# VHH binders against Cytidine deaminase 5 (CDA5), part 22

Target 1, 346 residues: Cytidine deaminase 5 (CDA5), of Arabidopsis thaliana (Mouse-ear cress) (q9s7l8)
Amino acid sequence: MAQQYKFVFTAEQAASEGVTDHKKLPKLIRKARNLVKAPSKVGAVGRASSGRFYLGVNVEFKGLLPHFSIHAEQFLIANLALNSEPKLTHLAVSDNGTVFQDPCYDCTRFLKEINNAHQIEILIKNAHGRDGSFKSLESHMPDEFGSESILSAEPSLLLMERDNCLALIDEDSAAGGISSNADLCSFLKLEALKAANKSYAPYRKCPSGVALFCEGEVYAGWYIETVDRTISLGPVQAALVDFIARGEGKGFDKITGAVLVEKKDAKVGQEDTARKLLEKIAAPNCDFKVFHCQEERKDWITGAVLVEKKDAKEGQEGKLLEKIAAPNCDFKVSHCDEELKDWIKL
Short names: E, the ipSAE of ESMFold2; O, the ipSAE of OpenDDE; V2, 0.75 times the mean of E and O plus 0.25 times the DockQ between their complexes.

## First folded at step 5 (VHH)

Design s95 (from k12 with S31R Y102W F106Y; framework vhh_brivekimig_d4)
Fold by ESMFold2-Fast, scan of step 5:
Structure s95 (fold): chain B 346 residues (1-346), chain A 122 residues (1-122)
Amino acid sequence: as target 1 above (346 residues)
Amino acid sequence: EVQLVESGGGVVQPGGSLRLSCAASGFTFSRYAMSWVRQAPGKGPEWVSSISGSGSSTLYADSVKGRFTISRDNSKNTLYLQMNSLRPEDTALYYCARWTDWSGEYLKYDVSSQGTLVTVSS
């Protein structure tokens, strides 16, 4: 019959299901398998720094190669990202909700993209016992946490807040397409652009996002890159995580619309993979459209600007900055963070 | 089985405001995107605004952007349209609609047969 479970549990909700602490994480995985319409064999469950518990399930697509699949750990991380969780604290992977297993090597490499990855505690089996213990990811894979990591140079790691500052190219602009015949397409286009702006693409710099339409609701997800492309999560797969987690058990064959937003001529393109997957699983007449984006021009202002410490009048910052901006610069007044404010005070 | 009942229309002077309501029944309201569609006397239907099932996404026709606000209360199965700075051109019968389909270049809606009349005149 109908179940009232979600892929996200508050500490109170988890406790009511008998999960009073992170040691009982595998119990939640069993419940998650009843909520998906795709074949699932392996589950994952994690505890976020917020105290909430998150579920992940393995999703395989019949008739497609394994690289189209969503590993339970990838599902879990996408689910954390979709819910704006900044940190994963504990992780357990299980086959049937009662017997846990070690995460696969490729999936643990995916975990390395998360901020403070070295501190994530994962449930590891004893040599021949049924019981396991939590170990830090770094202690489980010490050889993978070398000082050579290029991730140390990135200003924003996976699960941290991000805005890629992408806008649709002129011909694909939402402003030009809003009409009675295009309002749903415009809806999906804007949601896919929002998703692309959250995309984690530190290695190849090709962010992308997908929005799916099913029975009046929009589901969205974004490309999550890893050093090894073969374990990266595509934007359509990430959007399917959102669909599974929030879609209340609906089948993929009810998805009737999809939009992909990606950079034009991207070195890592998503169109072919997304189209092939949607043609296999979505409604037979599902419309799929691709739109292109580019980075918004970043306005650079040089020179020292001093502002009065006492209350400044609204709008004065925009007029001041305009006076020192380069010729032919079109910039809009936006909120400046602490870094820019410190520069301005010089 | 789907029922949509609009209310809140009336006569108002230019620059005035009205709040339209749509009471929905016969379906799981939170699982459907909803729209407001209007039809002016002697004209065809015109889409006005849409809102996703959760209310997190909204979209407006250029003619009403900045003046109208669409919202919903899923606990009450009710859709709203707050109309400010009304113009004579906003005079129309306003319909509440549930999104049923998207195919090709056209949207399909389940539209209420009643509607609510908004007249903007001096």
Scores: ipSAE 0.168, ipTM 0.550, lowest interface PAE 4.3, mean pLDDT 74

Design s96 (from k12 with S57K D101G Y109F; framework vhh_brivekimig_d4)
Fold by ESMFold2-Fast, scan of step 5:
Structure s96 (fold): chain B 346 residues (1-346), chain A 122 residues (1-122)
Amino acid sequence: as target 1 above (346 residues)
Amino acid sequence: EVQLVESGGGVVQPGGSLRLSCAASGFTFSSYAMSWVRQAPGKGPEWVSSISGSGSKTLYADSVKGRFTISRDNSKNTLYLQMNSLRPEDTALYYCARWTGYSGEFLKFDVSSQGTLVTVSS
């Protein structure tokens, strides 16, 4: 019976592997595999609101600085984004099955960017370090969810559908001639642009995307920003998450083409990081090209409205609303029923 | 490419009426809830009204309930706001908005920022 590299499981598929609920999440980490030499034994596993289970693994690149690496929690979040999952419900970090680890603080802070962050439950070790219990992200990091933090920070929209309305800059003004692989380059360029249009870059406004070509298949990913830029995930790293998750054990040395799309004169540029990483891991003959984009939609804004839920626990939620509803909130406080969630197929 | 183009603003006396329109393109209009958001001079944005993708459900801010009516025509990819019994406090730039997400207690939108100016003056 052959072993498969599998990073996404339906509820039925997880049950067939003995994972019938979120309490058995650490068992799925044994299925996570790294294709990079010197991989960590640590992994992450999460359950999405869809009922599907997702895996994340640490990916380290020999001879490169640590900031090039992909942390297991970053891998998991990128994997959720690549599969259009709008919400993460439960997260566990474990080494080889039932040995639990608390998520790293910076990676846990990355979870705050997700649109349902208050409701995410993470597996935390008890005082004896043997077993654990699920705790809400808010209870684990109360200072990050305090009234001042909620009012001062931009609303987290990571994992929500987005379109950055980017178009390529005046590429066809000169006679064409990229020599060999013209058709492939054009295709990768369009895929990288699609990825850049999904990029989460609310703080520095520098969205970007990468498309990779390996043996007839295309893999793509986009820049995922956090308020602390140092824990953000680069677009080439996100594309490598797609490559690892869908590439069925292919080596990075089989990647023969790559395209980065980013804004011209971006304050946070990705070209140098992407080039260095691809030179280290991709095929020696890998063609890497950079194309520039700009916003084609003018005069748009993004905003948010605070909404009070009218469910069975309204009293507690009403007290929270009183604390965070300020006269100078970006948007007016409004009331909605849980039904509002059902209006929208996102 | 998502585009939202507002029109129908103008100057009216208190108690007057206006109808705003928003022409949408670049996405499957009927698959998204749509909203109107306004911004008065020197103040932050205020959510005004929302309508479901099918048009079967509507919500209104307390400040406009009973006076404003949101509607949509999915065959024309157009959103409307009928504003009756206008007050000086309704003076604002009005923006057409696509709902982009929901996160706990927050509704999130993207909007066209040119907007349409509504001035209610005596």
Scores: ipSAE 0.006, ipTM 0.241, lowest interface PAE 10.0, mean pLDDT 71

## First folded at step 6 (VHH)

Design c1 (from s70 with A33G S56R; framework vhh_brivekimig_d4; at its last look DockQ between E and O 0.58; V2 from the best seeds 0.61)
Fold by OpenDDE, look of step 6:
Structure c1 (fold): chain B 346 residues (1-346), chain A 122 residues (1-122)
Amino acid sequence: as target 1 above (346 residues)
Amino acid sequence: EVQLVESGGGVVQPGGSLRLSCAASGFTFSSYGMSWVRQAPGKGPEWVSSISGSGRSTVYADSVKGRFTISRDNSKNTLYLQMNSLRPEDTALYYCARWTDYSGEFLKYDVSSQGTLVTVSS
C-alpha cells in the first residue's frame, strides 16, 4: 500500500522505474495520474536538484469553487517546499499521459516564484512524438513578465529556506506577551508555528501555517504567496499536499484536528478560507483552532547570509534583506556557482 | 492490555546524559503519537517533547530544546528520549504517554507510564 502512494522518489527508486535521467520523466506520469482523486487527472513529474523526483497531482474539492483546487504543478512545488528541496530543474505535466504540455498560465506564474525559475526546463511532447523536447520556462513566460513586471522587480525566493522569526502570542498573558512553549501538549500549535515560519509571503508579508492531525500523525503546510494573490496556495491547501503525499490515501474526513497560525490583524487573513475548506472536507469531526503570532523582537536576529550567483543582478541583496532579515542583523553575502549549493541562513 | 513501561532513569551528574526508553504493548504503536512529560517534586506536570506516529514530526519544550531528542523505533514499539547536558532542574519523574485525539489546542492522552525517576545532582 505504501508504494501506491509514493510522491517522492530517490534517484535509485526512480531508476528502478526506468527513470535514469530527466528525459525519462514521462515514465512516472502514470503513477502520478493514478494518484489523482478527481475526474480530470493531471499529473506532474519533476526532477529536483538533489536528484530526487517528485510527483504532483491535481486536487479538487467537491462543492467548492475552483480556486480552492490545487493544480498538479502547485502540488509538486508545494511538495518540493515541504521536503526542503532548493531547486526544480525539470518538469513534465500531462493530463492524458501521452501529451506533455506547458503549464497553464497560473501555474507558470506560480513556477516563476521559484528561485531558479529561469533554469527550469519544461517537457513538451505531442501525441506523435517519442521523446519530446525540453524548453525553458523562461521561453514560455508571457511578455507581461518582462522588465516592467512586478515579478521582475523582486527576487524570486520560493523554495529557499526561510525563517520568518514568528512567535506565538499568549493571549492569556499580558498584552503582547510571547507564549512560552511550556504549554502541555500543544503539538499542532507548535507545528503550525513552524510552518508559518517557513511561509513564503514576501509580498503581503502575511505568513501563515497550518497543522493537521490525523490518527496520530501531523501534517503541515504553509502559505505560498504569488504576486497575484489569486494563484497563491493557502496554508490548508499546502498542508493537504503533505497529507496526500504522506497520508497513504487516507480521506480528509479522517482529519480530526487543525490549527492555523497567522499574524494578528493580518491584512491577508487565512482563517475564513481555512475554515470553509476544512468544514467542507473534514467536517463534522475536525476541531479547527486559530492562533496568532507576531514577529520576534528584531534584536534577536543576529545575522543573515545571502547566497547569490556570481552573476547575480544588482539589487538582489538589498531586496532579499528586506524580505528575510532584520535591519539590525549582521547580513553577509556569499556567492555560489549556478547550482546554488549553499543555503540562505538567518 | 495497553501498556507503557519506561526505563533508563537514574542518577546523573550535571552535564551528563541519559537515555530513556518507553516500551509499548497492546496496541499498534506506529498509529499513535507519543509524548514525554515530566513532573518535578512539588511541581505540576511539564510537557517535554512529542513525536508523531511516523516520527516525522517532533516538538520540544523550550526548556529542553537543543539538549533532548525524542525518537521512536516503530519496529521495536519503543519511544526514546535522549537527554544530554542534563541540569539539576531536569530532575523529575518522566512519563511517556500515548495520544488519543486532538482537542484543538492540546493533545489528549489516554495511557501513560508509571514514570521513571531522573535525578541530576552533583
Scores: ipSAE 0.608, ipTM 0.857, lowest interface PAE 1.0, mean pLDDT 86
Fold by ESMFold2, look of step 6:
Structure c1 (fold): chain B 346 residues (1-346), chain A 122 residues (1-122)
Amino acid sequence: as target 1 above (346 residues)
Amino acid sequence: EVQLVESGGGVVQPGGSLRLSCAASGFTFSSYGMSWVRQAPGKGPEWVSSISGSGRSTVYADSVKGRFTISRDNSKNTLYLQMNSLRPEDTALYYCARWTDYSGEFLKYDVSSQGTLVTVSS
């Protein structure tokens, strides 16, 4: 038996750990907690609609303020997003392996950004409980699912696939043009742009992405915004989730390259936070670069957004999220208002 | 010791396809990202596509995106470039290159192959 840095399990792999269905989710909590390097060991285990199982762990950064840290639940959700999982169905969180309680207020607000969040089943097992039970997030915290969300008329889209239709600004997108570098690849810039295009930033509309380089491999993540801005997950933190989940125990000090792509003059800028974090944890010689993007129209005639609508109430005018209504985007919208169908042009 | 040997070049008409291979030896292939680079007659080298060590991440030059597919088989120590819908401007010497590390904006290469000629002409 060997120690393994595994954060994603197929149904078969989970069965090898004794998890044959969602009721056995707690059997993975010890593995999650054992992967935590911070003094307080919080583990999260989730089942996705695909049937796969995901681990989340808290991440703390020595010598930095707590707002840089990553909660186990944030880790888990970022891990789902990085693996293109559309829905989280079951969640168990514990800091001791035996008591399973509701996510804290901040993490509950983060979970609300997930598509169909009110139906997420949370394991509850108190200190005296002999058995735990799953209860919906809505039933445990009904006041948190009122109409106060900006997105209350439409589902939260954190885990839904998206394309923000961003391109680098001209100054950053030009073929290098200098002969000595034309054979070279701006790999991290391109990956960070891809990440920015997946970013969930519906409230302040400042999507961003980060790509990290370590020993021949690339890790990426994107800004995940919540209605309460203080619990949003930064793009560098999301990229570190990818690094931890797939880096097989590599230390942060082996990160030698990093790129941030964000909108020029963004009201919610990520550069200062990313630089401070990377300067503290990455290799001393880490090259960190920032490039800028903007929304782009590619082609008025040849691009089309495929739109599907499920249901809408008569006479109700819904507001469409810019990210799902943009023409020329390559992704499909699974659930839309009637108004979105009128945007398709040939 | 470290060697990269490419193959699969040839002559093809516009719209045709070719598959290039790059066999690696003398190093742990899966620990290194790889790139395809081409050099057209009378021109300098031009980056075509890149792939990370695990194969999880791929990027393409705009001129080839949608037509070319980079891949790798780490169990066979082999890098591939599937080239579809070929155009006369794709005519070039194609070689593979191993990543070293970042310098500024770019990944640098420390080892490259000699190249295989691809000619696209009517």
Scores: ipSAE 0.788, ipTM 0.922, lowest interface PAE 0.8, mean pLDDT 80
ESMFold2 (binder alone), look of step 6: mean pLDDT 82; pTM 0.821
ESMFold2, look of step 8: ipSAE 0.786; ipTM 0.923
ESMFold2 (binder alone), look of step 8: mean pLDDT 82; pTM 0.819
OpenDDE, look of step 8: ipSAE 0.417; ipTM 0.787
ESMFold2, look of step 12: ipSAE 0.731; ipTM 0.902
ESMFold2 (binder alone), look of step 12: mean pLDDT 83; pTM 0.823
OpenDDE, look of step 12: ipSAE 0.508; ipTM 0.818

Design c2 (from s90 with A33G L59V; framework vhh_7z1x_3; at its last look DockQ between E and O 0.52; V2 from the best seeds 0.00; counts 0 for: pae E 3.0 > 2)
Fold by ESMFold2, look of step 6:
Structure c2 (fold): chain B 346 residues (1-346), chain A 122 residues (1-122)
Amino acid sequence: as target 1 above (346 residues)
Amino acid sequence: QVQLVETGGGLVQPGGSLRLSCTASGFTFSSYGMNWVRQAPGKGLEWLSSISGSGSSTVYADSVKGRFTISRDNAKNTLYLQMNSLQPDDTAVYFCARWTDYSGEFLKYDVWGQGTQVTVSS
């Protein structure tokens, strides 16, 4: 069967499994749980705003501490992100196929990073009682976890498309790597940089991305940060979600190359965690490299002087330049004669 | 016999377009990533673009980004390079090459085509 390792269903494919609407999400739970290789079989099924359905599974790594693990809900959200889904609308989670329960505390905090988290409908169903029902995440967990059960008034942007405007530092850039030999390409380095540019790291500003190589194919993922970094999803784990979701049941021991891109001197670095994980699970001779990036300087305005018409009030044009300039751009706002305008370009 | 054969080269005026094809035989095409590389007169090899086995991942050199598009049709065992807005400095022999593994920061290219000439002049 070509699709026995299927983690994404179109509305039509889900309908052929008996899922004609969100109320029938439980019909996909057994498929999700059957894809779990860990001792505890937790499945997650989600409906995206596109109408597509996604599976999530827990992932545990034998020989590593449990904090390396991926929760089924984290898997699901990473799967949505990797497929450019902007919103999760409905979620069902079960560890036995019959009872559908709330996400745990850590997964609830993870879900709260999604822009429409308060509107996500969670299926709750008892084993022996009333039929299942959907309740919003906010109403389902009002004050049981104190203020953390109340979703932030500020929008969270986990699933929103983004570009962090990162470039490799000069030592790691393609320009510094140009060779006179026939082998001129660093595919994984460029893919890991693309992943880092999609990274959701709003709190500590340390985005990162990983690209994995297996048998002619590339798998990628990016760091997904939460307020409490201990429940964030690392870029290696996110790349492993891509590997599991698209890898057709390949073992991790078939991964022969990996690249991490992260900021130089990052406060939240990923290299040691990524190396420990890959060392345990990837091919014995997996080639793992780390390259560094930084915010792209839009130098067309760094060090520039914004010249205003002589009668203009201070601060108006300076605020615009500060808003769009690179973090280290030094500039001053000055009033000028009109003849100077031809000299100055932004 | 593993073989890659490029076609579609020729003479084109500046600003014109060409589509190169690379037909693969003797191996399972979809299991391998592919590349386009060129060599201008008197210069070394210049990598242009790479594509993964499924076609899900593509990368481009800065010199061709936005002008060239790599694609593949795994049912036809064919790799393509659509080249738009061609300029005289795009004049070169264009090669396709396959890859299966990664070592260091560079792909291993184990099979190359014989090349097709692209000439951009007025």
Scores: ipSAE 0.403, ipTM 0.761, lowest interface PAE 3.0, mean pLDDT 78
Fold by OpenDDE, look of step 6:
Structure c2 (fold): chain B 346 residues (1-346), chain A 122 residues (1-122)
Amino acid sequence: as target 1 above (346 residues)
Amino acid sequence: QVQLVETGGGLVQPGGSLRLSCTASGFTFSSYGMNWVRQAPGKGLEWLSSISGSGSSTVYADSVKGRFTISRDNAKNTLYLQMNSLQPDDTAVYFCARWTDYSGEFLKYDVWGQGTQVTVSS
């Protein structure tokens, strides 16, 4: 049976595999491990709050240092982000299919960036144990760095939807040029920019995105930053997660186009790392281009909608106005009974 | 034989809507990015929108952004363009085109439909 390259399962699909609840996560571990194209086969299985199940696999790049590698847990988290999953609830990780262990220290730190990290339960199962047990990720985390960003007062919000409000600097990418040009570069630029706008980079504030082209399909990923940047997932790596997850087993050598979008004066530039990685795994026929973006000026915002609960405390509207700062902004307030976003940019 | 066939064009009043379809045959549709391009009388080709093979990525020209929506049904081998708020300047022949393999800076199109006429007039 052709190895089914599937990294995301609906609840129904998971049920067909015998996974009807979080206790049965191990049933998918073999599938995950079988998808690994590395000597060491680490699989991760996660349950999202949506009820979907996600697989993670370790990715190693031949000829590159281990820091380029993607851990199974990182893969899984990137996969969640790429699929706009807001929460991870349960996680199982195994390198042999029988023992389920704690995530490594680096992956634990990576997991801590998730907004609901304190709620994540990890499966622990010994070789002799039949069913294993779940423990809280929080219980595994050393009292070290609280969920509070040492660098920023912002809470860890990985997997939360983001819009970094970035625009391309390149004059050639001006609206007029794109409208008349159907070239791949323009398409990839926009996709990479879109990815950059989703980038989680709260600490160094250096969001970036990558778009890859392979045989008529575009794959995209963005920079996922951790407090320790050495554990961060680069935008190319994230895009490769998308590639692996959706590419149906295609080789990296089939990637023929790549675009990176990052800030021009980024303290943490991705270009060199991206170039090195792509040169190694993709090519020699991968055209790699870098474009730069900047934050949109607030005065460019022409419209906004504030969504408030009927009983919302006074002041939310004021906060929004401070954010928009555009004198000609069409500002609307909508009231709802449901928990919705506070505001939407128009 | 590899073929694309556009349908859905016609006459519509300003402010009206049309939905174009492009049916693909002779190739694995899901493996190719697809595009909508139009040509107005006396003008060159204008790119409008592109969609990746899986449909996960879409991009639009500024001229149609917010008004047009590109989508695809790979099970039906069909590309769609939902056009809303049509204006007289949207009058053109609309083509669907298939991406070729990336071989350089420019995305090439190797398969085109015959086009479908869209006329926006009061």
Scores: ipSAE 0.176, ipTM 0.656, lowest interface PAE 2.5, mean pLDDT 84
ESMFold2 (binder alone), look of step 6: mean pLDDT 84; pTM 0.839

Design c3 (from s86 with S56G L59V T100S; framework vhh_7nfr_2; at its last look DockQ between E and O 0.09; V2 from the best seeds 0.00; counts 0 for: pae E 3.9 > 2, placed apart)
Fold by ESMFold2, look of step 6:
Structure c3 (fold): chain B 346 residues (1-346), chain A 122 residues (1-122)
Amino acid sequence: as target 1 above (346 residues)
Amino acid sequence: QVQLQESGGGLVQPGGSLRLSCAASGFTFSSYAMSWVRQAPGEGREWVSSISGSGGSTVYADSVKGRFTIARDNVKNTLYLLMDSLKSDDTAVYYCARWSDYSGEFLKYDVWGQGTQVTVSS
């Protein structure tokens, strides 16, 4: 496989590039900046707690306002999220390859959504060619963290694994047939639902996910909310991070299908923004559909695990689950959140 | 031992039909989405068609839409590609590929067959 469009490095792969520890993070910045297609080339390099290294690049959209853009730091964090990394430990950002500076105010607000964000170490290096030094995110922006880190008082879950326990409202099991363009979006709706179930939307409770289709491959991303809504990362932008990171240099004009899944009547809806972006950048005939989801009911269960641990008879556990389950409930175990454990009463 | 094994290729005249098969073994076939991907001599791989694990959703490349049909038999653990109205441009090695299915994972191809040759010529 060719690796010229590489956005993720194992510790061993990074070592082969001269990055034997976090102090050598800058050795990857040229690779990041060389992957930027925008006129202003900003690169980001991050080390995750797993020991893997991630690249981020800025993304600009010709003919769209700058607020549609993806900052290199946002790209990096979405790349970590898409690869299930639980924590970012070290970050380096540069727009020229030699000076490494603090993330901008907006990106700092975005980084605050990461669990233990106060412990993220940022490389600061001037143009003199010195190695530079790492300083905590908290020390760079003390007013945002105060004397005590606000994030330590209540856990922020941006990079943590989650399941929003969403199910599609408008399911249609019938599909197939020659020349049906609806089949492309039907194929993608379950992938977009998977993405919505990973979405980080703790403030306004409007999770959403996007799946993109290009030449037989699926790319996905989800809404990443910040307390300041204006710096949140949209689900299409997050899916484009996946597309750029794994798409081997393909142009956006090769995207031929897209599905958004979001809550019906969402307070923060994503459809208009997603449509504007895709209409400008995707294939001219890109098929874009929106499906809606809802939370699974808390007063129903899907767990066979509780029945098995109580030594229930096979026929008895089936009848009990049918009585208390939702009309279309599958009787298999499903863990949607921690509260499911507390409200199941048998 | 996870394996995909294509068969049914051969030589056919333009306008003809052909049916490809892909026998799957070593995994729960119905749990995985599948694709056909082809490669012409000296070219990169080109996606042809994909089908969901249940068979309820199918999708086709524009170049084959209306001429090819993807299908699966989850009892026999076999994937099919029914090719009609074949053209010389359809000449390629055809591969069967399995999409991944891990907890929290999204689709990518993780198992490939060895391929079967389809040649369309007069």
Scores: ipSAE 0.269, ipTM 0.705, lowest interface PAE 3.9, mean pLDDT 78
Fold by OpenDDE, look of step 6:
Structure c3 (fold): chain B 346 residues (1-346), chain A 122 residues (1-122)
Amino acid sequence: as target 1 above (346 residues)
Amino acid sequence: QVQLQESGGGLVQPGGSLRLSCAASGFTFSSYAMSWVRQAPGEGREWVSSISGSGGSTVYADSVKGRFTIARDNVKNTLYLLMDSLKSDDTAVYYCARWSDYSGEFLKYDVWGQGTQVTVSS
């Protein structure tokens, strides 16, 4: 039976694997670890608020520094984002399939960017323990993230749907007629732009997106920024998560096209890193192009961002609104209470 | 032989709807991204929409966004373009085209249909 490269499970599919609730997350860990191509096999299993289960795997790139690598937790989070999951509720991480441990420091920081990070429960299981126990991610947060960092005071909005209201710069916009195959990359360009518009880059405000092309299929990802930029996931990395998740085991060397869309003169440019990574994993057959975008000056009435009261920490609602109500950004809450849902329809 | 054949064009009133089809043969249809391109009289070819091999990714020109829907049936080897709220400006010959995936080359169209005429006129 062709080992089904599956990274997302419906509740029913998970149930068929014996995972009927969050306590049984470990039952999927073997599947995750078996999908790892790196020497170290780290698997992550997460339960989303939708009831779906997601796998994460570590990804290592030969010949590149570790910062190019994707941690299993990061993979899982990116996979959630790519599938428009609004919340992660439970997480299990294991490097050996028997012991389930806390996420590493970097992954913990990455997880903290999630809008409901305070509600995330982590499975802790020792080698001799049958069922393990869940603890709050918040309880694992080192005190060092003291309330005093200006950045820590900002609401975490990762996994919230967003539209950065970006448009291609006219010079790069091939939206015009293809007279003589002049706009051959329009498909990837637009997909990359879509990805850029979903990019989580609240700190440096340098959203970016990447679209990859392989054997007729498009894979896309976007920049996921963290407070510490060194832990951020680049748009190529995120696109590779999509590639791995949906590509059915295809090699990176089969990627023949790549497009990056980023802001012109972005303080945090992704081009160099993207180019380096793609050259390493997809060269020589990958054509990589970069296009630039800008914020649309559309006098768009900034839609009111409604924050669910149930998940709102005291005092964070206003900050969230401020963060979301950027003049050129439309943010949508995917899961809001019924009252808020009605408001969004207006 | 690799072939694309469009059908479904015709005369329609403004505000009307049409469904174009493109029958593919001679290749593994699902392995290729496909596009619709149109050409109005006296004008150059204009890209309309594209769809990935699986159909999971779709993109549209701004001029047709919200009105047109690209779809495909990989079992039937058929590409579709659902056109709603048609306008006079949509009058053109519509072509289906295959994205080629050659090693070392960026995306190109390597196969074209003969086109189907769409005329939007009162």
Scores: ipSAE 0.526, ipTM 0.831, lowest interface PAE 1.1, mean pLDDT 85
ESMFold2 (binder alone), look of step 6: mean pLDDT 87; pTM 0.879

